# VHH binders against FYVE, RhoGEF and PH domain-containing protein tag-77 (tag-77): the designs that were tried, part 18

Target 1, 198 residues: FYVE, RhoGEF and PH domain-containing protein tag-77 (tag-77), of Caenorhabditis elegans (x5lx76r375to572)
Amino acid sequence: KLHYAAVEFLKVQNNYVQYLKEMAVLYPEYMERFGKRVGRDLLASHNGHENVVLQIKKIMVQILPIHEMLLKEIDKVCSNWDSRYPNMSKTIGTFADFLKCCQPFLDNKADFLNKLLQLRNEDKEFDEATYMFETEVFKRGKKGAVIQQLDQVHQNFMRYKLLMLRYSEYLIDDCDEKEKAQEAIQKLENVTQAVNQK
Below, E stands for the ipSAE of ESMFold2; O stands for the ipSAE of ESMFold2 at other seeds; V2 stands for 0.75 times the mean of E and O plus 0.25 times the DockQ between their complexes.

## First folded at step 12 (VHH; framework vhh_surovatamig_d1)

Design t02 (from s02 with T50Y; at its last look DockQ between E and O 0.31; V2 from the best seeds 0.00; counts 0 for: pae O 11.6 > 2, grease 27 > 24.2)
Fold by ESMFold2 at other seeds, look of step 12:
Structure t02 (fold): chain B 198 residues (1-198), chain A 124 residues (1-124)
Amino acid sequence: as target 1 above (198 residues)
Amino acid sequence: EVQLVESGGGLVQPGGSLRLSCAASGFTFSDYSMSWVRQAPGKGLEWVAYIYSLGSYTDYVDSVKGRFTISRDNAKKSLYLQMNSLRAEDTAVYYCARGTWSEPIGYDSEFDYRGQGTLVTVSS
């Protein structure tokens, strides 16, 4: 059903906002606490560069408020849902115009991944702290979750497109909402083409 | 229609090698993380290896690290598992599995589609 497809946006966005909070807030805080216990600054510069966890935090702090606003708008659409006047497409289409705010993270994703892997290989205490974060405090506790989460920013763009395609399947052809859905899909396709080239 | 077709299994002596392939169709392959999972006779499914949608990261269950290599070719819509130094404990049906979009972000080892599998038997 159309309403279920709309609610799926809410579920997916809520989970993504939680991911952003985990990377922007919880991971740096955990590394500080772990470091305090072991007498080390685990967020100190590495190889002459700002620690990668802090680099990721800076970008995620820019992204998070925008995604929190999208979550709020999606929640409003779902909470006020009226199947006679479906209206998710405008919310997603408008947000697609702002998705380029993620470009700094995407431009640096490979570098962040390499820096994280190098730091974990070269700093036993950093590696242990990251492992403990992944197993104790990350939502699922799965091995490699921090590294997998770096790719999730890229995959999240694809999720919006996939969700719009599913939603559009339940709209009739002679509906303003379906026209807006196709416009949103095109915007998302343009963004995902740029991202897939990375 | 999503299809995943595994191939490359067979009988191999301990210490031997096999290369498994998975042909994907019916979805945009480059949008999804992929995994190999296996099921030994009489046992449950075990995750073996994972690769991100663009190949940027791989991960393995500890028992196969250094012996198995997962790779993908997004242009050919294909997933691979190079299996070296095979042991009797590696005997299983191996499945190509696609990550799900409906699960919480950050744990792409969860699966929404799986192929028929290809049997790997390591015996002498």
Scores: ipSAE 0.000, ipTM 0.171, lowest interface PAE 11.6, mean pLDDT 79
Fold by ESMFold2, look of step 12:
Structure t02 (fold): chain B 198 residues (1-198), chain A 124 residues (1-124)
Amino acid sequence: as target 1 above (198 residues)
Amino acid sequence: EVQLVESGGGLVQPGGSLRLSCAASGFTFSDYSMSWVRQAPGKGLEWVAYIYSLGSYTDYVDSVKGRFTISRDNAKKSLYLQMNSLRAEDTAVYYCARGTWSEPIGYDSEFDYRGQGTLVTVSS
């Protein structure tokens, strides 16, 4: 059903904005609080470089506002939904060009992973604090959720095209909304190709 | 066109071993984390194992820790699951899946894509 396809955008975007907040805001704040309790600066420079948590934060705070605006617009579309006049395509098409904002993170993803794993291996208190964050804040089980979430930036970016394709399948042929849907899909394909080319 | 093709299933006695393979095509395999999920007869999907896109991190559901090993070969676009010390409760159709486990929100068990599956039967 067309409405269910539109609501999938809201679910996906809400989860992604929450991920961005967790990595950009909650994780660094947790590490500061944990560090204060144990008498250490867990976010201090490591091996002559800024701490990887702060490097990730810097990029995520640039990405987050774009996705918060998109979430707000998707929420408006879903809240006022009328299947006789479907209207998700304009919102997605308008924001498609801005979604390349993830490129700085993707350019550094391998480096961030290596630095995070190295720091967790070499600093027992950093590792314990990260483990506790995964358990107490993520509420996603006791697994390596921080590492798993590093892939979310790329995977979420690819999801928008798939969501638009699914949405478009439920639209009536040769209608204005389907034309807008195809335009949005093309924009997403162009951005996807640019991001995958590095 | 994204394709995931599982193989390596079969009938095995308890305590035995199997190695599952998944051949991936139609996407840049090294950009994605991968999982194995399984569905026992009459039950829903259960996440089994996860591997990071670069292969440097893995995780498992508690019931298979120490018995199963997930691995990947990004050059061959292949995902593997080595299953040792198999038990009757491991009987299921095993799927390779692209994407991450989303718990507790992941009750949908909807990954981006999954294959058609390969049957593993563990019986005396």
Scores: ipSAE 0.011, ipTM 0.353, lowest interface PAE 8.7, mean pLDDT 80
ESMFold2 (binder alone), look of step 12: mean pLDDT 81; pTM 0.828

Design t03 (from s02 with S53K S102D; at its last look DockQ between E and O 0.01; V2 from the best seeds 0.00; counts 0 for: pae O 16.4 > 2, unsure alone 64.7 < 65, grease 26.1 > 24.2, placed apart)
Fold by ESMFold2 at other seeds, look of step 12:
Structure t03 (fold): chain B 198 residues (1-198), chain A 124 residues (1-124)
Amino acid sequence: as target 1 above (198 residues)
Amino acid sequence: EVQLVESGGGLVQPGGSLRLSCAASGFTFSDYSMSWVRQAPGKGLEWVATIYKLGSYTDYVDSVKGRFTISRDNAKKSLYLQMNSLRAEDTAVYYCARGTWDEPIGYDSEFDYRGQGTLVTVSS
């Protein structure tokens, strides 16, 4: 049970890193390629401001390396796993310390959603390109619309807190790893409360 | 066979209260997180609240925070939603939902079973 609880961190982090790549890299690149085919710059400034897709990309590109590093650390823990000496808690606790890198996205999430919906309503080629991206990229992953995926950033905090709670339940009482698990849970709780207030 | 049966819906005036119940059977209830989700007429599903398997963690969509309270009784295999200060916007079919065995439920909720629902109508 402990080993499977630890491996679930690896699966969750792999999926999240893929999400970040989809939004930071694949979506902007898709929009550029589609735009070239239809003779439009779909990422051009809108109403005098930088295109919202590029604004999202700029923030996601800052978040992505931290989560790629976390993925590598989780992979190391799982690859060297020995249930007699469990050691996931420090890695997750350190991740919680770096969650501030997501704050610019969370502060602007409502604005990004509004601007994305406005662009889709006002620009038919942008709307068609986004629909085709959702069909070709997200459908293979069985995901919903781009706007539904904006929630993944803060939902990831909730996932890790709950995963740590489950992992902690399988640890032996009164051991160093359980104490570190409780510390990680507290850090995640503090961040989760802050982001849920947005 | 997994069964989730909701009850307690009805017609109520704005500002009123209702208590929804969900009776669970066919699985070890205490091993799963549980949620309430709702669907307003002509709208998609909206997550309302989640409670972890021991009751140690609860979370709510912002529009119901402070008005709704999710709770569970593992001995009775029952999930509850106390709804106070009801508003017209709370009108919906409410569903009891079981999380996956190992996956918690959140905003983009994934669940493996959902009940048949109970209708809550808040009418002035």
Scores: ipSAE 0.000, ipTM 0.112, lowest interface PAE 16.4, mean pLDDT 79
Fold by ESMFold2, look of step 12:
Structure t03 (fold): chain B 198 residues (1-198), chain A 124 residues (1-124)
Amino acid sequence: as target 1 above (198 residues)
Amino acid sequence: EVQLVESGGGLVQPGGSLRLSCAASGFTFSDYSMSWVRQAPGKGLEWVATIYKLGSYTDYVDSVKGRFTISRDNAKKSLYLQMNSLRAEDTAVYYCARGTWDEPIGYDSEFDYRGQGTLVTVSS
């Protein structure tokens, strides 16, 4: 019950860090390797501007370290877990304010999506490389995963709040950890509102 | 069905080295990220290292960075952990673990499978 709710943070955060690594590291690296094989720079400037994949990479590289730190702290809590002394709330609350680091990505998400789709439509080798990345690096049978990755940054805020609400529901009422959980939920709500102002 | 078999554990002096191996069978090894986890006496399970399915990305717990190297050979369906500069605190049963990674709605709260483990003892 309570332990399973706490461990779900580890699963969700591990998956999210993998999404960030895919966009920040794996996708650009794959495009470089594919480009070398076909004699092209698939990440070259497009229409006089930096390639959209590199623009996304720059922002994801800023987001990734914060989430890697959160993952490590969540892993510590789960690895040392003692249900008599539940202690996830402090970790989540401490990192909640840093989650605003995604704001530059969200401000440009629609533009990144449009530029990515345009480049896939106009550059057949870029499109083929992206398709091969989706089928070789993502799980089998998963098409369109690169486009879907752009939405993961926004969806992650919903998951944090939902995870804290579920975790809090399994805590004993009127205990210190429950109070800390409510504080963390409030911080997450404030961040979610600031991020969702569209 | 799925089998993960660890080997290479043993008794080693502080500062020594060991190489752990994990033989995988019963699944398409190259489709999965793989991890090493360990359990020290009297403690819970601790994540040690993860390697992405093509080997392009690796990550480590801070206490082993620079000392441990995770690697994989997809053709041999094998996962490895090279452990250098071993310390007494590294004493544990080491497990090979398979992680399944799905998009948000399909989240799983734990690793799919763990092997039987291999014991590493670092005598101080």
Scores: ipSAE 0.000, ipTM 0.106, lowest interface PAE 16.1, mean pLDDT 77
ESMFold2 (binder alone), look of step 12: mean pLDDT 79; pTM 0.813

Design t04 (at its last look DockQ between E and O 0.71; V2 from the best seeds 0.00; counts 0 for: pae E 8.3 > 2, grease 25 > 24.2)
Fold by ESMFold2, look of step 12:
Structure t04 (fold): chain B 198 residues (1-198), chain A 120 residues (1-120)
Amino acid sequence: as target 1 above (198 residues)
Amino acid sequence: EVQLVESGGGLVQPGGSLRLSCAASGFTFSDYSMSWVRQAPGKGLEWVATIYSLGSYTDYVDSVKGRFTISRDNAKKSLYLQMNSLRAEDTAVYYCARGTWSGDSEFDYRGQGTLVTVSS
């Protein structure tokens, strides 16, 4: 069980890095390409402000490198795994301190959601382009998949905390790794409390 | 347009070896986890192996552990499955499959498959 709990960090982080790349790179590029095809600048300013897709991109490119590095470290831990010497806690604890980099996105999440919903409601070509992006990425054709993904930044903190709690449950009591796990959980709790206050 | 093209299947004797390849195009291959899945005649799909985006971690169904090796070459946008010590039970159509970022299924695209037959 301890090995499976460690591998879950890899699965979660792999998916999260892909989400960040989706929002930072793939979605803006798709909107530009679709826009050229239909003769529209789908990323043009809206209501006197920079397009919300570009605002999200700016923030995501700031946090992506930190999460790419965390993915590499988690991958290394899993690839060299020895259940006699479990060692995920240091990696998670070290990177917990850097997760505050997402604060600008969390401070603006409700605004980004509202602006994105408004654009999809008011701009037919923007809505169609977003739907086609969702269809090509998700193969499900569901309207709203991009909207549903906006919560990933916030939920990621809860995922790390939950994963650390599960991992800690499988560690033997009174060992060094268990103590490090508790320290990592505390760091994640501190970050979670900061983001939940907003 | 996402494309996955498998190759390398064929007829082999029990105990033999075969190497499958999958050429990927139309997406950033290095961003995705990749899997091999197989379908024996008259059966449903069975997951065989997964390799994560960085290529360091792999996972396998129990029946192939120690015999099969999944690998990838992100520069060549290619996925591989080295199959050793093949058994009759490994007979199936093998599919290359791309993992989903946020979907509710195991994968969002698969190729047309390549047939592997293990018989005397």
Scores: ipSAE 0.012, ipTM 0.449, lowest interface PAE 8.3, mean pLDDT 81
Fold by ESMFold2 at other seeds, look of step 12:
Structure t04 (fold): chain B 198 residues (1-198), chain A 120 residues (1-120)
Amino acid sequence: as target 1 above (198 residues)
Amino acid sequence: EVQLVESGGGLVQPGGSLRLSCAASGFTFSDYSMSWVRQAPGKGLEWVATIYSLGSYTDYVDSVKGRFTISRDNAKKSLYLQMNSLRAEDTAVYYCARGTWSGDSEFDYRGQGTLVTVSS
């Protein structure tokens, strides 16, 4: 069971890095292609500011390198796994220390959500292009899937906290790895508490 | 458009070997986990193996461990399944499947499949 709990970190991080790359690259590119077909620039400035899709892209590309590093470290732990010497807790605890790279997105999440909703309601072609992207990539119906996915940055910490709790349950009591797991859980709790208050 | 095209199926005797291939297009292959799933005649889908995006971690259903090897070549956008020591019970249509970023238990695209028949 302990190995399966460790592998869940790899599954979660693998999916999260895919999310970051696709939101940073695929969504803007899809909007450009769709716009060309309908004779519109769907990523044009809105209300005198850069389009919100491009603002999100800029932040996602800042977050990516840290999460790619974490993926490599988690992959190494899982690929070299030896249940006699479990060692995931340090990797997750160190990641929690790097949370500052997510602050620009977290600070602006409500604004991004509002701007996306507003643009979808005001620009029918932007709305249809976003719906087609949701159907092509997410397969989740007409509306809201892209907006729901903006929460992935926050929800990733919630997932890691829960995964660490489950991983810790399978560790032998009074061992160094369990102490490190408790430290990582506390760091993740502090982050999830702060974000839930915003 | 996402496309997954399987090939390499055929008729083989018990104890034999077969190598399946899957050609991927329409997406950034190296960003996704990939799986093989199979469907025996008259039965439901069974997960066979998964390989994660970096290509170093793999996982298999117990019945094929030690006999099958999943691999990928991200430069060629290709997924492979080397099947050794084949048994009659391995007879199935084999599908290449792309993992989703919304959950570990779902696939969002699957190919048309390639038939593997193990019979003497």
Scores: ipSAE 0.084, ipTM 0.562, lowest interface PAE 6.5, mean pLDDT 81
ESMFold2 (binder alone), look of step 12: mean pLDDT 83; pTM 0.848

Design t05 (from s02 with S102T Y107W; at its last look DockQ between E and O 0.61; V2 from the best seeds 0.00; counts 0 for: pae O 8.1 > 2, grease 31.7 > 24.2, SAP .76 > .668)
Fold by ESMFold2 at other seeds, look of step 12:
Structure t05 (fold): chain B 198 residues (1-198), chain A 124 residues (1-124)
Amino acid sequence: as target 1 above (198 residues)
Amino acid sequence: EVQLVESGGGLVQPGGSLRLSCAASGFTFSDYSMSWVRQAPGKGLEWVATIYSLGSYTDYVDSVKGRFTISRDNAKKSLYLQMNSLRAEDTAVYYCARGTWTEPIGWDSEFDYRGQGTLVTVSS
């Protein structure tokens, strides 16, 4: 049904903002606190470079406000929803260009993954702290959830395209909203192709 | 650790009202969607209502629309369910649940934590 297809945007965006906050705020804070308890700075430079957790934080802090704004707009659309005048397409289309803000993260995703795995292999306190974060604080997965979160930044674009396709499926043919939905889908496809090249 | 503690259940007459509360701790309450689910005697879990993190959008199972109101107070880390015009079919253990995100994206409700529940019995 059209209304429930629109609400899926809210569900997905709400959960994605939660994931971004976990990586941008909760994980670095947890690593600092765990490190104090074991007498180590778990976020210290590694192999002469800034710690990968801090590198990820810097990028996530730039991504998070964009997605918080999108969440606010999606919430407004759903809260004021009138099936006679469906209007999700404009919101998604407007923010599609801003979603390219994830490009610095995606350009470095493989390097972030390698650095995280290297740190976990080389620093047992870092590994234990990450495991405890994944299983006790994060709770949305088993061992490896931090790695899974890195992949979720990339997968978010695929989800929005799929959501727009399902939403468009329930719209009346040849209406203005369906035309706008196709335009938003095209924007998401363009962003997805740019992202997939990296 | 995450804790969800429900309260406010009890015995009530058909047509009566009851207000359930859920106290949340161990996580940033304002970041999560929250739901009520219920389990009638001898039956499976049924989704009842969801309220999203900003508190403005709500959704309900058809059988309770117009009778139940979900609300939240993010400052008090509390979730509520106002239940009016209660019917025998509403008899169940009611659980407070925190939302989750899994793949693939579906139409089903998903949650990762629930409390111990509070019993609502509509009889008299």
Scores: ipSAE 0.013, ipTM 0.408, lowest interface PAE 8.1, mean pLDDT 80
Fold by ESMFold2, look of step 12:
Structure t05 (fold): chain B 198 residues (1-198), chain A 124 residues (1-124)
Amino acid sequence: as target 1 above (198 residues)
Amino acid sequence: EVQLVESGGGLVQPGGSLRLSCAASGFTFSDYSMSWVRQAPGKGLEWVATIYSLGSYTDYVDSVKGRFTISRDNAKKSLYLQMNSLRAEDTAVYYCARGTWTEPIGWDSEFDYRGQGTLVTVSS
C-alpha cells in the first residue's frame, strides 16, 4: 500500500506538469499558428487589454519550472523506492513552501474565467481555434474543456494534502518519516487555508 | 496531426520474444506518458504498461510483469515494448497510446490510441 501511495504523487505530478505546459506553451503557440492560417492575430489585445491567454501564460511560465523540479524529485523517489526507507515526506514538505507561486493565478481565477468565456463568445475564430486545440492536443476535450481546466490549479493544492494524508496513514507510528509527513501536512494545510479563502 | 505507428508484431512460438516499436509524430513526445494497450480477439482493450515522461519510472499489468519491458527514446520519439517468455494469452493486437487524463486531473488517466496496431500471435 505505501508504495502505491507514493506512486500516486508521480502520477498526479506528471499530469500536472503536462497541464502547465499545455496552458503555458502549447495553447498560445497553437493560437498563433491557427491565427496565421486564417489571417488573424488571435492573441491580440481585447478591449484595450492584454489577451487573457497571454495573461494566463505569464503566470503559468513562472509556475512551470518549479513544478518540473518537483516532478524530477518525485520521479527519483519513486524510481529508487525501498519500502524499508520511505522518503517522500521531505520532498513534499520542502516543496510546500514554494506552492505560494500559484497565488497570483488563484487571485485572478474568476477574472480569467470570465474573460476567456467572453472572448470565446464574442470571437468565433478564437472559439473555433480553442475547440480545435482541445480536440487535437488534449484528446479529452469537448467544447469548454480549456475553461474546465482553469480549476485544476486550485485542485492541485487539495490533491497534495490528500495524497500526504493517505501516505501518512500507511507509515509506522513514531518514526522519522511519519513525523516529516505530519510536518508536510501542516505546511500544506497552511497553504490550502490561504488559497481556499479566495 | 498526431500519428502513432506500431511495428514489430508477428508469429512467435510460446517462450519466444518480440520487440515492438512505436514511432510518434505530430506532438511533443517527451511531454507525455506513453502506454501499450492490447486487444485480444473478442475482448476489450487491456492496459499493458506505462512509462512516464522522464522515462525512469515504469508500471505493468501483473500478468506481464517480469516478462515485458517498456522503454522510450525521447530523441527519436519512439516507444518500445520488449516481450519475453511469450504465452498464448499474450496474443492480441498491440496499440501504442499517448497518456491523457480525466477529471480531476491526476486521477484515472485515459489512453489516446489511433494507430492501426501490430498483431502478435503466440502459437505452436
Scores: ipSAE 0.067, ipTM 0.540, lowest interface PAE 6.2, mean pLDDT 81
ESMFold2 (binder alone), look of step 12: mean pLDDT 80; pTM 0.823

Design t06 (from s02 with L54F I105V; at its last look DockQ between E and O 0.05; V2 from the best seeds 0.00; counts 0 for: pae E 10.2 > 2, unsure alone 64.8 < 65, grease 26.9 > 24.2, placed apart)
Fold by ESMFold2 at other seeds, look of step 12:
Structure t06 (fold): chain B 198 residues (1-198), chain A 124 residues (1-124)
Amino acid sequence: as target 1 above (198 residues)
Amino acid sequence: EVQLVESGGGLVQPGGSLRLSCAASGFTFSDYSMSWVRQAPGKGLEWVATIYSFGSYTDYVDSVKGRFTISRDNAKKSLYLQMNSLRAEDTAVYYCARGTWSEPVGYDSEFDYRGQGTLVTVSS
């Protein structure tokens, strides 16, 4: 069971990094390509403000490298895994403080949702391009997936604490790894409390 | 446009070996986990193996552990499945798939496959 709990970190982080790349890189690029095909700049300023897609991109591009590093470290831990010498706790504990890097996104999530909804309602070509992105990139085939996925930044944050709790339950009592797991859990609890204050 | 093209299937005797290949295009191959899935006659899709984006960690369905090896070459945008000690129950159409996620995001619960697959038949 301990190995499966460790691998769950890899599964979750791999999918989260994919989400960040989809929103930070693929979505803006798709909107540019679609816009060129239809003769419009779909990422032009809206109502005197930078386009919401570019605002989201700027924040996610800053957090993406941190999560890519974490993914690489988790991948190494899993690929070298030996249940006699479990070693995930240090990796998670080291990165726990950096998970607050998502705070600027969380502070603006409601505004991003409102701006995306407004732009999709007011700009037919923006709406069509976003729907096509949702279909071609997310492969979900449903309207609204981009908006629904904005919540993933917060949900991923909550998952790390739950993953560490589950992992820690399978560790042998009174070992160094369990002590490090408790330290990582405490860091995650502190970060979760700070994030949820907003 | 995302494309996945499988090759390398064929007829082989029990105990034999085959190597499947998948050529990928239309996306940044190195950013995605990749999987092999298969469909035996009269059955649904079965996950076979996954290799994650950095290429170090691999995972397999129990029935193929020790016999199959998944690998990738990110520079060539290619996915491979080395199949050894083949058995009759390995007979299936094999598809390569790009890992995706569904709601809620964060768990890989869907495989994006688009090719016709490659048929592997293990028969005396």
Scores: ipSAE 0.025, ipTM 0.466, lowest interface PAE 7.0, mean pLDDT 81
Fold by ESMFold2, look of step 12:
Structure t06 (fold): chain B 198 residues (1-198), chain A 124 residues (1-124)
Amino acid sequence: as target 1 above (198 residues)
Amino acid sequence: EVQLVESGGGLVQPGGSLRLSCAASGFTFSDYSMSWVRQAPGKGLEWVATIYSFGSYTDYVDSVKGRFTISRDNAKKSLYLQMNSLRAEDTAVYYCARGTWSEPVGYDSEFDYRGQGTLVTVSS
């Protein structure tokens, strides 16, 4: 049960890093290529502001390498796993100090959503390109998936806390690892409280 | 334990209105996208509408656009569906649904929990 709880961190983090790459790299690149084929700059400024896709990209590019490093560390922990000496708590606890790097996205999340919806409504070529990305490149084939995925940044904070709670449940009471797990849970609780206020 | 309890269904005439409610408990409601899905007699589940955790974005199946309005109150942990201009084809059991950890409930109805449902009958 303890090993499966540890591996769940790897599964969740891998999916989240994939999401960040899709939004930070693949989506903007797709919009550029689609735009060149139809003779338009789909990422041009809109209503006097930088295109929302590029605004989101800039923030996601800042947080992506931090989350890639976490993925690397979680993968290492799982690859070298020994249930006699469980050791996920330090990795998660150390990383919890950096989770606030998502704050710029969270501060602007409603604005990004509104701007993305407005642009899709007002620019039919942008909307078509986004739809094509969602159905042909995003791999899940769901209409509106880009918009739905803006929630993933917020949801990911909740996942770390829940994963850490489940992991801690399988640890032996009064051991060093469980003490470190409680420290990590407290750090995640503090971050979760700050995030939920947004 | 996650619980979703739907209410507000009933018998209405074509052209009438109903408001459905869903009371949520056992999870942090504001963290999840929420949807209404429905099942007409003898049919599979059909996605109806989704509202995201931000509370601003909504989306609807084409057959209900302009007639149905999804909303949520995160403080009351409640989801709503205002249904206007009801038609016979809207007859179904309506469920509120919560998305999965990796995928919110969306157009394809991938969800990890739904309630017991509330029956809406549009007749005569």
Scores: ipSAE 0.006, ipTM 0.185, lowest interface PAE 10.2, mean pLDDT 79
ESMFold2 (binder alone), look of step 12: mean pLDDT 79; pTM 0.813

